# Designs tried in a protein design chat: VHH binders against Protein AAR2 homolog. Part 1

Every score and structure here is a prediction.

Target 1, 357 residues: Protein AAR2 homolog, of Caenorhabditis elegans (q09305)
Amino acid sequence: MGGALPPEIVDYMYRNGAFLLFLGFPQASEFGIDYKSWKTGEKFMGLKMIPPGVHFVYCSIKSAPRIGFFHNFKAGEILVKKWNTESETFEDEEVPTDQISEKKRQLKNMDSSLAPYPYENYRSWYGLTDFITADTVERIHPILGRITSQAELVSLETEFMENAEKEHKDSHFRNRVDRENPVRTRFTDQHGLPIMKIREGYEIRFQDIPPLTVSQNRVGIEYSDRLYRLLRALGGDWKQLLAEMQIAFVCFLQGQVFEGFEQWKRIIHLMSCCPNSLGSEKELFMSFIRVLFFQLKECPTDFFVDIVSRDNFLTTTLSMLFANVRDSAHAGDDLKKKTAQFKQYLTNQFKWDFNCD
Unless a header shows other numbers, all headers, positions and changes below count from the first letter of the chain; Kabat numbers aren't used for antibody chains.
F, E and O stand for the ipSAE by ESMFold2-Fast, ESMFold2 and OpenDDE, each averaged over both directions (binder to target, target to binder). V2 = 0.75 x the mean of E and O + 0.25 x the DockQ between their complexes.
[cut] marks letters that were taken out.
The coordinates of atoms that the task and the answers printed are left out; those that the model quotes come from them. Centres of patches stay.

## First folded at step 5 (VHH; framework vhh_7yz9_2)

Design k02 (from k01 with S30D D31Y)
Fold by ESMFold2-Fast, scan of step 5:
Structure k02 (fold): chain B 357 residues (1-357), chain A 121 residues (1-121)
Amino acid sequence: as target 1 above (357 residues)
Amino acid sequence: QWQLVESGGGLVQAGGSLRLSCTASGFTFDYYAMGWYRQTAGNEREWVAFISDSGSTYYADSVKGRFTISRDNAKNTVYLQMNSLKPEDTAVYYCAAGDSWFYDESEYDYWGQGTPVTVSS
């Protein structure tokens, strides 16, 4: 905390900030919000002065995989989570609306047990999350109310057996299906390894975007129809696509969730392969560049070294974006200018070469 | 590659007005928060005004109601309109660019060279 905020800003944040009570969480365990994590002290009971808007809270016990959640905080909101030591996860506890005033008085008595929100990185956090809304969180967040860094996986064979057991319990079941559909063809991949999937209720509910393949990563590909179909699935709200990109990135960066990284890449690839929509979706593409700028600014230097060493996805995919915008008959001068400036920024800042397709 | 150039300073009588301009070069102007600071000899820089990338404005108590900060992203320029100037507003005025949502001197990445403002009695 090298810099000091003006007292008026601090007063504003205290009066309008939200509270998170995180009750029963073990001492000397990792707790984090947004960009900052720390080990909890004996008196830790939660957070105060949380800015209104979306935040990502996460925790870990004794180097276990992180678990966390997104929440869109309202001004003055009191959110209560209770740690369950047996399940090593958290549970929601509602505060009735008519008790909010009394709860706020109780919060004053525990002020020394509440850590203030780390404002020194709030601008960076805002830049990563400004398209995310309460609706975004509700649409994407796992049904079980938590995001796990190590996905709860189940094999297709195990899922089939569990479903067969459930069917047998509920009604008469014929158990000869497997003889007509050999196990090897149904339950293993091309390398003979079990096919795995995320257990129901644990999945982050991202939009279904086709995965990246070598043959699709080239000049001349046109995915505007895929983009329009995706926008229709989002009710025509292009801001929700960027919000999903932001959720995916935060899941990867702070949540350490691999599926978030994969979805982030799929969105970037889709946006880079839509030359025919650059005019009709100008605001989306302008805002996409802004979102990506803030995301790339926040990546650690060592992260880029690893990516660059392995035939960087970003240099290849963004080369397609830059070529498509430059050569477009549909893109306006403002998008062409902004895109060229972004390309120059990345070239100067990261020493990236965008001369590939 | 970043360059911030302040202009518009000078000598003015108490009660007068000046408009300071700060023109930036570089890709990220639209995505940076911009601030104005002032400094007198022998003292640390004092925050004056702040404008976020989205246009939200904040002011030091000493200048509220007298100064207005604004930006024109098409021109890569931030402005400080100073009205009802007082002798205690005499200082060198600096513009700064950073990716901070809120004012904090330590979060500004780029600084101009300063433009002097002298307010006579």
Scores: ipSAE 0.011, ipTM 0.318, lowest interface PAE 9.3, mean pLDDT 79

Design k03 (from k01 with D31Y)
Fold by ESMFold2-Fast, scan of step 5:
Structure k03 (fold): chain B 357 residues (1-357), chain A 121 residues (1-121)
Amino acid sequence: as target 1 above (357 residues)
Amino acid sequence: QWQLVESGGGLVQAGGSLRLSCTASGFTFSYYAMGWYRQTAGNEREWVAFISDSGSTYYADSVKGRFTISRDNAKNTVYLQMNSLKPEDTAVYYCAAGDSWFYDESEYDYWGQGTPVTVSS
């Protein structure tokens, strides 16, 4: 680390950085931005000197689940969030354009209550998020403006009844009798348990990538058609696929979001099963290895204790990637070299064994 | 502004040794991974060795066991100790600084001017 910044750089960052006001948040509670979190002090009212670009803010009260949001900050922007202690969530508050100058004057009087952005970790944060843009956040972020570590789940039956009530139906509403499809089989799985889904507006709007199955971890599978369909859904912008991978990882690592972990694994597995596209999508695969390198560099070893084992998801899936690139007639020497270097890094850093095909 | 200055190149007989140095200025050296690349006339640059910001070292298969990369953050300097030199090691050696130890030259922020190394048979 570089330690203390020169005063002229600090002044530059203060004048050109963004502000986050986080009003009414409880003392001695978890608050975090990007790579760092801490317990809030008595005077905490937000952050100053936030670099322009995408950041992830998160918090929790006592042992409650983390709640957070992504935001693309513009230079000099003032973002205001208000904490609601009753609902244990935050709400966005717009600052009218005609009040911005007055709000900046007010911020000078609150400087001692604003924590500076932790610049010592900015390089690491940039490496985790350099593909994420404002468009990425708008596409993926939940409609209700917040990401929760525990999924807000609703049963299919409850959702059906709520929709019926929203249509001004009686509270004693009865489902129609269906002789061929009884009501119980419409809302229960094969074990008789309620079918659950994420409540509307709370879902992280990830691309639809089919979940992993045991048979899909075998060498010789080919998913280039699935990759091409996904890229088409993203308007042909392969950088948006890596941006989604980065959002999924941050949701998992900082947000403690299970859905982020699942999407991250699905993307890695898809990228590891596309031998026929290694030549045509060279730039995507080169950048994919870069993204994954920075992500694994930031993973705590204890968090991924299974990654150290021979039979875990990463060792199995990356063994397929390494074999596919090594054996490809279409992959260029530069992709083969980068992939071999990455394999060496993982072998040396984590002591993983990739020679089990 | 920023600068990378290589030194220590020269002419050496096969089986001999050379120590290359690369001194950085104008950026926070300890935040960067440092690498050595080499290039022969008419060929693209090839990776030789990297050292991460945390001190982890990595080598091309052709130089493993013969070359050692190290860094001194107090002196803003990266070193390449080259032992058991072969005629095939003849090239211009370049120092580079960047975010990643395994990216090609397009991913690096800073590059030196290069120092020639000639190994006679």
Scores: ipSAE 0.000, ipTM 0.270, lowest interface PAE 11.0, mean pLDDT 79

Design k04 (from k01 with A33Y)
Fold by ESMFold2-Fast, scan of step 5:
Structure k04 (fold): chain B 357 residues (1-357), chain A 121 residues (1-121)
Amino acid sequence: as target 1 above (357 residues)
Amino acid sequence: QWQLVESGGGLVQAGGSLRLSCTASGFTFSDYYMGWYRQTAGNEREWVAFISDSGSTYYADSVKGRFTISRDNAKNTVYLQMNSLKPEDTAVYYCAAGDSWFYDESEYDYWGQGTPVTVSS
């Protein structure tokens, strides 16, 4: 058996389902939501019976990089998106409410043009996204309303020159700055290549988390302090940290976004290096293990081969987590037992070796 | 709608064996983690074993090497084979289904009514 959801969930989807109308998207192109993607037919105009909650919608034309967005659907909501064939992306303008009302009146007549949400994968999707809220999406989602698998980049030199025009040129700047050799060296890397950054409005607005270190030479670093600083930045809401971990993972897994993979790794590393927080943040660590369990459970076979070619990151980092929990005087028996069971699961399921100390 | 029905409990002498069965109806059994818990009067429910959707098995230290959990997705049934039974194994045994971990009982979707097991000394 596969795909049959509990009757309570199916009933909820029928009573409280949302709609996505996707206008002007080309035939025979990739369209997906959550776990499923397919080639669009001639009549495709969107989706019906979307469960309330967060979903990730994505698409690709002619094998181009994926573009998509997160949206927290409300019960009975109708979301309208338009495709711009010239720019090969979503229209930037929000659809007026009067057009939405018109489409609402037409929904019954459009039913055959709306694909049903692939409910057979909803339970798995829920396990990947249950900490994500509307507030999470609003905080993290790019200002321009879309996530691209291939980053939209701009050079630091171009950004500097654009910003200088906005500042009203002053004579001190002109006198101080040599506009040839010294200015040029500020905008190139060690190899003489332009330094690039994500164009304003396109960045996924992840929290600034300490970068990964493979060096054990960082004496006296208190990762627990770094965790507490991050939790303060999130308004003291540890659930938002796990929500960000879930956003980062979905961006990587479904959106094919490398920045999501990097943020996901930074969060795992941070959580694995906080022995002093295991007692005071017990609920966070218990929930972290559950979130990571569902993420690793739902990874396809090619995930670790084609995308996670550095499985030594997980074995090394989780070995630190397992040792820290095992050796903690502050971690309760429940966290220690759950962590030991997680270690056993990973050893049995993936044949990973955590004795690489 | 959803039901878990346990069977196979009873009286057995120390050193003996029993096989418990739990049959599920009304849901997608193959997608769920299945577990066994036990409870004695006046004590909290304690975890015994669980089996994942992929067939990976996990056991409490008190039963490791003596109990074996297995599942038959074609019959929507999970089994607990109990060998080398001890008086300390005397309890009411409960079947549970969900995607929650052992320590969050409130997150399990479905529970059976329980089947009593008595091990004489």
Scores: ipSAE 0.006, ipTM 0.326, lowest interface PAE 9.4, mean pLDDT 78

Design k05 (from k01 with A33W)
Fold by ESMFold2-Fast, scan of step 5:
Structure k05 (fold): chain B 357 residues (1-357), chain A 121 residues (1-121)
Amino acid sequence: as target 1 above (357 residues)
Amino acid sequence: QWQLVESGGGLVQAGGSLRLSCTASGFTFSDYWMGWYRQTAGNEREWVAFISDSGSTYYADSVKGRFTISRDNAKNTVYLQMNSLKPEDTAVYYCAAGDSWFYDESEYDYWGQGTPVTVSS
């Protein structure tokens, strides 16, 4: 994005910033917020001067998988997390209203132990997250309050038995399950492997978008009905679809969450296969291109090399988008111009070829 | 073509209030940061307030606690509620919009014509 934040805005954020206390987190461990991560020093106790709005916090002990969370900070808010060294995760601590004044006094004494929010990168972070709201976080964030880079998986059999034991404490239930062949056959796939799922409360609650399918016919693909159903599920708020795209991207880029990458691809593919809605949903498609521009600007060069060389997903899918907009009788001049500019940017910046048709 | 139409300026006594409005057309208003700047005779244009496309607000120290910026995306309008006005608030007030695609936070893509505000003592 062009230029640095005006000094007046930086000063405003300094005076109205939020605090994150992250107590008991080990020295020499990875800690990050938004764009930046670093290894913690001996004195680290958290963050100060966090701009109001949504942020993503993440951490990792040694080489363990990252864990993190999204939070919508209010001006002057004090959020407290405690690290549990035995479980290697964090726990929430509520600050009672009658203790807020005491906590504010304690923060002044802790100032040297609080790392400042990396303001240099705030404009870039805003560009990646400007559609995300408190409602988005509440809708998508796991119920247990954390996002893990390595999915917490459980077998269907183990989940069934745990739930059954909690509801039915007698041995008769287990005897029934052990004797019922149909119940047992539901726990393995066609190859005899356990059927796995994400443990309840750990799942990122993304919208159900059908998996990507390899099509031998790219002409005539039309998913506008799927888009309209998705928009209805989001209360008609198309901005929440882009907010979900932004959550998915941040989960992948900063959280190292593969499920986020998959959801991001599903959204891009859906948006690239909707020629009949380019006129009626012009604002959505204009904003989609803007969101994707900022996301691709932030991706490492090696990421694109891997995608292009192995799966060709971005070049193939965006070629469909560009052809659909170019050839549309429904897309207006503004969308066609913005799409052509985006195509030219990608061609110039990444040397991608979209003229295969 | 784009357009920003400002209204609500005028003459007011110190301690009074004014509400400025700026209605946008020709671009997707809800995707743009909106701001208010002011220019006093003989001085450079100075920033007054910003509101992001998501509704986050930012204010210059000189107006903080007295001015409130807000937006109504259904009406494509940004507002500046000015309370407890002082003679030093006398200026021409300009509405501005920034396209987040190529947004430079030191400059805006679109500007209004300006609306004069005079605060008498």
Scores: ipSAE 0.000, ipTM 0.192, lowest interface PAE 11.8, mean pLDDT 79

Design k06 (from k01 with A33T)
Fold by ESMFold2-Fast, scan of step 5:
Structure k06 (fold): chain B 357 residues (1-357), chain A 121 residues (1-121)
Amino acid sequence: as target 1 above (357 residues)
Amino acid sequence: QWQLVESGGGLVQAGGSLRLSCTASGFTFSDYTMGWYRQTAGNEREWVAFISDSGSTYYADSVKGRFTISRDNAKNTVYLQMNSLKPEDTAVYYCAAGDSWFYDESEYDYWGQGTPVTVSS
């Protein structure tokens, strides 16, 4: 990106910057934060001058899937991660409170081994993450502390047998279960393929939102009851829904996580099918359009384009959103104006046609 | 420390043209959405046009087809070309910079001091 940051923003970041120590990470491997990634040098030990707030850190060694994590950095915080070469992942290393002063002294001696946060992209990053809080990260982040681009899958049969053996290791339970055909039938789909699931502790803990189908995108759909149930599950905090949308998007774009893309689409579809709540949830819908605007602004013009086909998810789903807001008796003039301007932006920027039925 | 300095306002007869300029300093111009607002005595400030950091342009219905917004990132300047001016266009015109997701005033971080435009009948 071109240009220098304003001096007071630079001063703020230098005064309040956080540190990430990422110890033992291999040379010539991918390491990134937010918008920037690079190959690590011989001296690499982490990052300095990280702005307070939420950031996404990720890495990959040759041929391995990308792995990462979200963290809400506090001013002056020192976060320590240690790379485990055997497991090809990172582990948390706690800094005792009585050693914080010593660690801060050590950081001054390691300055040449710490890469600076890429400030030139901070404004764009803030626009993608401004609804995400520490509470959002705690709620959604995998229990095992990392997000993987390739799902850690296990078959239902394998998991069942492992659990059964652990529970009944001193019995003939395994031979008894293996002899019965019902076990085999239970763990395969209608085509005889193993049913797979994400291994416990690796799942991103997104809210349960109904799956999407192309055939469901039609006039007359109304999902306000589903939205209200979701908002109740989030303690009535609609900002947490948008925070989840932002986490899902970052997981997809920076983390290369397909489940993030699926959750992002589910949220957009849900928001596009709630004509009866456009008045009662006005602030949510106004902010939803804002979040989506910043997300699409950061995508290459060809990222979601299907020039020949009209089966592009966004063109179909947002056509419903635009029609629902335009035709609503409940939506105020301000939401209608913002939505019309957003439609014009997408038409101009991506050459999308939203007049399809 | 930072400034938005508007210029090009003045007196013009109905049907005439004016070109407003706004030069930015003290921040990374190319990262910001630039907008023009106008205000008449006793009325709220109203949005006129904005141009995104990517160059996409948007106009209020009252000026669409008559006004053109453009930017020159090398000169840190945004322009408003005003054609077919009407007496109703008489106002003080303000330049604004922010990461606006449209015409919401609260989305603009920096504002100029304004340049007056008077259109005689």
Scores: ipSAE 0.005, ipTM 0.310, lowest interface PAE 10.0, mean pLDDT 80

Design k07 (from k01 with A33V)
Fold by ESMFold2-Fast, scan of step 5:
Structure k07 (fold): chain B 357 residues (1-357), chain A 121 residues (1-121)
Amino acid sequence: as target 1 above (357 residues)
Amino acid sequence: QWQLVESGGGLVQAGGSLRLSCTASGFTFSDYVMGWYRQTAGNEREWVAFISDSGSTYYADSVKGRFTISRDNAKNTVYLQMNSLKPEDTAVYYCAAGDSWFYDESEYDYWGQGTPVTVSS
């Protein structure tokens, strides 16, 4: 009924599912996991029956931007987060291993206050996250343990002065700094506006991928060296590049994080500009097409209404990918078939035109 | 207990029509892409058609304009309407279910037993 899972699967997940206690979170506020969000009731204390694997949890108090986190749940794990009303964020509480049985008994006493994981959407969620591992989350997740839809910005001047005051607290140091490097000229842009950056520890730790720039014609640009440098930075594990693409997409889609959207586009552009890698990195390109297929399949049409135009990013970038694969002497018949099928899917589903550009 | 049960195969004259059906049980049919493959003796399995979970349809060049794939999620059934049949369409036809239309034989989660179709000249 309405996407409900068979009872046998529900029973299995009940026995192997994880728990999230989200203590002290305000009533009538948005709380979500993966595909589903809802307004919290008076007695809400968290979630039960969470499938093992990676999930994205997010919340919002009225008029505040979304905040959230990724966590790779193990079978039977109990994760505890405590809401801080003053800071409007959450913090972790560890459950000692020797107390797990007692904590599970306590959880049974509050079962009516725990919402079940929305299993109706789990298959779709798995398709968006199947390359993400615990190692991916540890590598990319902000050090301070949360992802915010509104960037936590600090002026370069403010950060410099805070650090200088902490490390060098004498009056002679401050006098010399103020005299030798005037703050007004070194911390403002050409228009006299403060230079801003994401506050340390709040940044999502994405790999440094070249930004979208005015480039030569697709036949004249090769990014294979950039791709190989990136793969080396990831320990030679191409699956971690796709995992990062999936983290970026989820940050964009569920987290409403602009930097996630930018990183997602950078990865797609990089993959679309590497004709010389199509043979040597066949598995990466095959899996890239599959990841992108599931991502675009789950996107609301309203989210990408501009992408049905001939001038948008995806039609331009993917037309380069399709032409590069079609024209390649090194791409195998399997990759050529999958990209042709993907092109047909996009043309039929979104009415995009890849033949005229 | 997952099953795909195929029906509708048989003998037909060239230029005739057949409709194949495949009824699924033991999984949430509406979440799966459904496909039809065919195989002749001594040859590898050949893709015929896919239908996505949203109803988008895709066809091999050899069958475009002659075959139509469709699905009825209320009945957990996928259909292959085969028109203007040729002797070259003679094969065993297999139903398959997977979570992506990109899947080949090794990537599909579930396969039927096959239903034979013979087209006489």
Scores: ipSAE 0.011, ipTM 0.287, lowest interface PAE 9.6, mean pLDDT 78

Design k08 (from k01 with A33D)
Fold by ESMFold2-Fast, scan of step 5:
Structure k08 (fold): chain B 357 residues (1-357), chain A 121 residues (1-121)
Amino acid sequence: as target 1 above (357 residues)
Amino acid sequence: QWQLVESGGGLVQAGGSLRLSCTASGFTFSDYDMGWYRQTAGNEREWVAFISDSGSTYYADSVKGRFTISRDNAKNTVYLQMNSLKPEDTAVYYCAAGDSWFYDESEYDYWGQGTPVTVSS
């Protein structure tokens, strides 16, 4: 416990670490942060000594699907979440700036109820999240302030009926709706099944990247125009693309969110199909390889067997990346060397076969 | 020097009852939260029941309504009353003590050696 970290580091974190109060959360329920999850005890009221930076907090009641959130903690910040038993979710409580000193004094009196952040995995966590900023979280996080592992779906018919009832009640001409035949809305797909969509406010606001198109002939695939368009949408900040890749991966790994896995794959595929931008976006591609290396290195062994390896996605997609970098006349020696080292690492550690000449 | 000693395990037929006891020494029992865990061969340890130092009780869904945890601070003992036993309850039962924020095994400071419970079908 205390013997795992030098006393000077522990003192530093006591003085500069952030706090999370998780008030009213049921006992014997799942609570997690980053790499660790536990069943809450009677005295649990939150966490202390949270390192500044991004963290992912999640919880589950009675084996329900995980719900969670990202937050970019500042040094000494106090974040307050209150559990709502009726809705079975958490809600925010803001601490006014003029009350911070008083709140910190109150926290000292409840120190025994605050669990320390699990530092044994912090370095690995930092490596998975070092491109994520507060701006990244604000851009991507669902409007309703939570990420759910099970998609919150609603049928188009149910949504239409709810909206029609609401508009009827609010309309000064509601009798007109009853007199005029409404335009028929399509509520079923080609197979006669209800058309479903993510309930408004629950969607993770990832950038719109086209779905993976598996071409039988990959000769001549070039998506640099798509990459440049995406970078423009991100204000020219390529670091925000890698931050999104990191958020997508964490949503998948810790949040158990399928859409995070899909977005992660879409980004890897896009980056693997841009031979014409390898020179102009050298820093992006160098950092992309580093991010992916740490993501693959930090995955549990069963992660590759049960999900990633079975799809054969990484071997097919990364073989395109390796060939594109190798064959490029404009990729610098640094990028070629780093890419070759990454290919060698994957071949040696996972025995993956990459079709290169 | 500390010790947790479990007793009360054994063989029982389905539908029967057993009462497990765990007696503590070498630390101030009344200051600690107490829990019961169980483990079957080839499986990880699972939480069964918890009682706080103030007497609040919590149960895994698989045992709610059938098991009752209680404590006697004067005897430094925690009990697990197991009723309506099922073959699926067959396991080695462990007593644990901790001053923790969590009920997980990694958060408990003291552990007993375990007492086996076998429920025949």
Scores: ipSAE 0.011, ipTM 0.386, lowest interface PAE 9.5, mean pLDDT 81

Design k09 (from k01 with D31E)
Fold by ESMFold2-Fast, scan of step 5:
Structure k09 (fold): chain B 357 residues (1-357), chain A 121 residues (1-121)
Amino acid sequence: as target 1 above (357 residues)
Amino acid sequence: QWQLVESGGGLVQAGGSLRLSCTASGFTFSEYAMGWYRQTAGNEREWVAFISDSGSTYYADSVKGRFTISRDNAKNTVYLQMNSLKPEDTAVYYCAAGDSWFYDESEYDYWGQGTPVTVSS
């Protein structure tokens, strides 16, 4: 139904768009960028005409979990990733400065092997990611350069032994350590089961936000102190909090990462429980409502039926937000106006009831 | 090469009706929220009505029950049906398109040149 982009815009993107070379990736496997995924053909070697800015690239082979990464593309950039069939993951391949001209010449010969970026979804993608910057990606992205839909878990004991062995490859050292400290080592929980953690370098480095409380009809909650501490941890840059909310949402929606969904809910809950900061953090709250509006607008219908609707999280939490803004002596008329309209939008669009307070 | 072209303004007697139209070109109309604003001499622009990309409608209290906003994505056009017009509705009416999820003037990407509406007592 939507109309095509104007030819002038297409020409601009053709000349200024970025390239992703994804070498050695298997045929008939899932590959995606942002909102769209497809199965790769025989000659697939990557993407062309990528708009400058942040994008999320992901892939999977057969029934394997999705694996992906965020990257902030510059105009005309050539990013090279190489698939490793043995490890079933991708690796960075740097293009030396003296080889850039040769790579550009090769791109002309590979045009038929490069899929164009799906521009029909770009405006929706921009609305989900406009707070994300290169700094956001550097801060949050796993150290090992990839995001996996299934957590890479390791026991605390296994990690300790791997680290000890890495520094001292002598089996005599391991036997000595085990003998000297066997009873003092605490690697099990209260039930004798191994304590598990995300393998070092694989964790998405989200801010530490307190766990959700699912108590019904909670009133009088005030978390402005928690918000202020979080903003200080982010160097006072409130836009980085919204950028993290956007990364968390994309990780869950496109990356199929449940940890992203949990962090997204924690941020919404925190923002909904801060009546004392509604005046001092006006710009943050105005932008928070806008970010959430775009996220909810872009959610698939099945997202609400299977995930959000059954959990009742959004109706309960946003009821607190709406009451806090409505009743605030500190919130400006602009914030009250936008919040009331957002409540009306959600009531009309999703038939949610926010008047049970 | 984008454009928003308003039409349908003019002179009308109090209690009368007018329908304003705004036709978009040079961008994907169906992906944009559309709004109508008005401005009188010496005053800031006032929001009148808003229609989301999904068709949800919102109105300023001063026009509720009298004005109706609608859109036709096949024609790339947004409409404002104005009924029971009052002298206080006299203004230049502007069409706007943008990423704005609501009627915040500063968040709209594209604006028309405006169409004058005069309501005589």
Scores: ipSAE 0.011, ipTM 0.331, lowest interface PAE 9.4, mean pLDDT 80

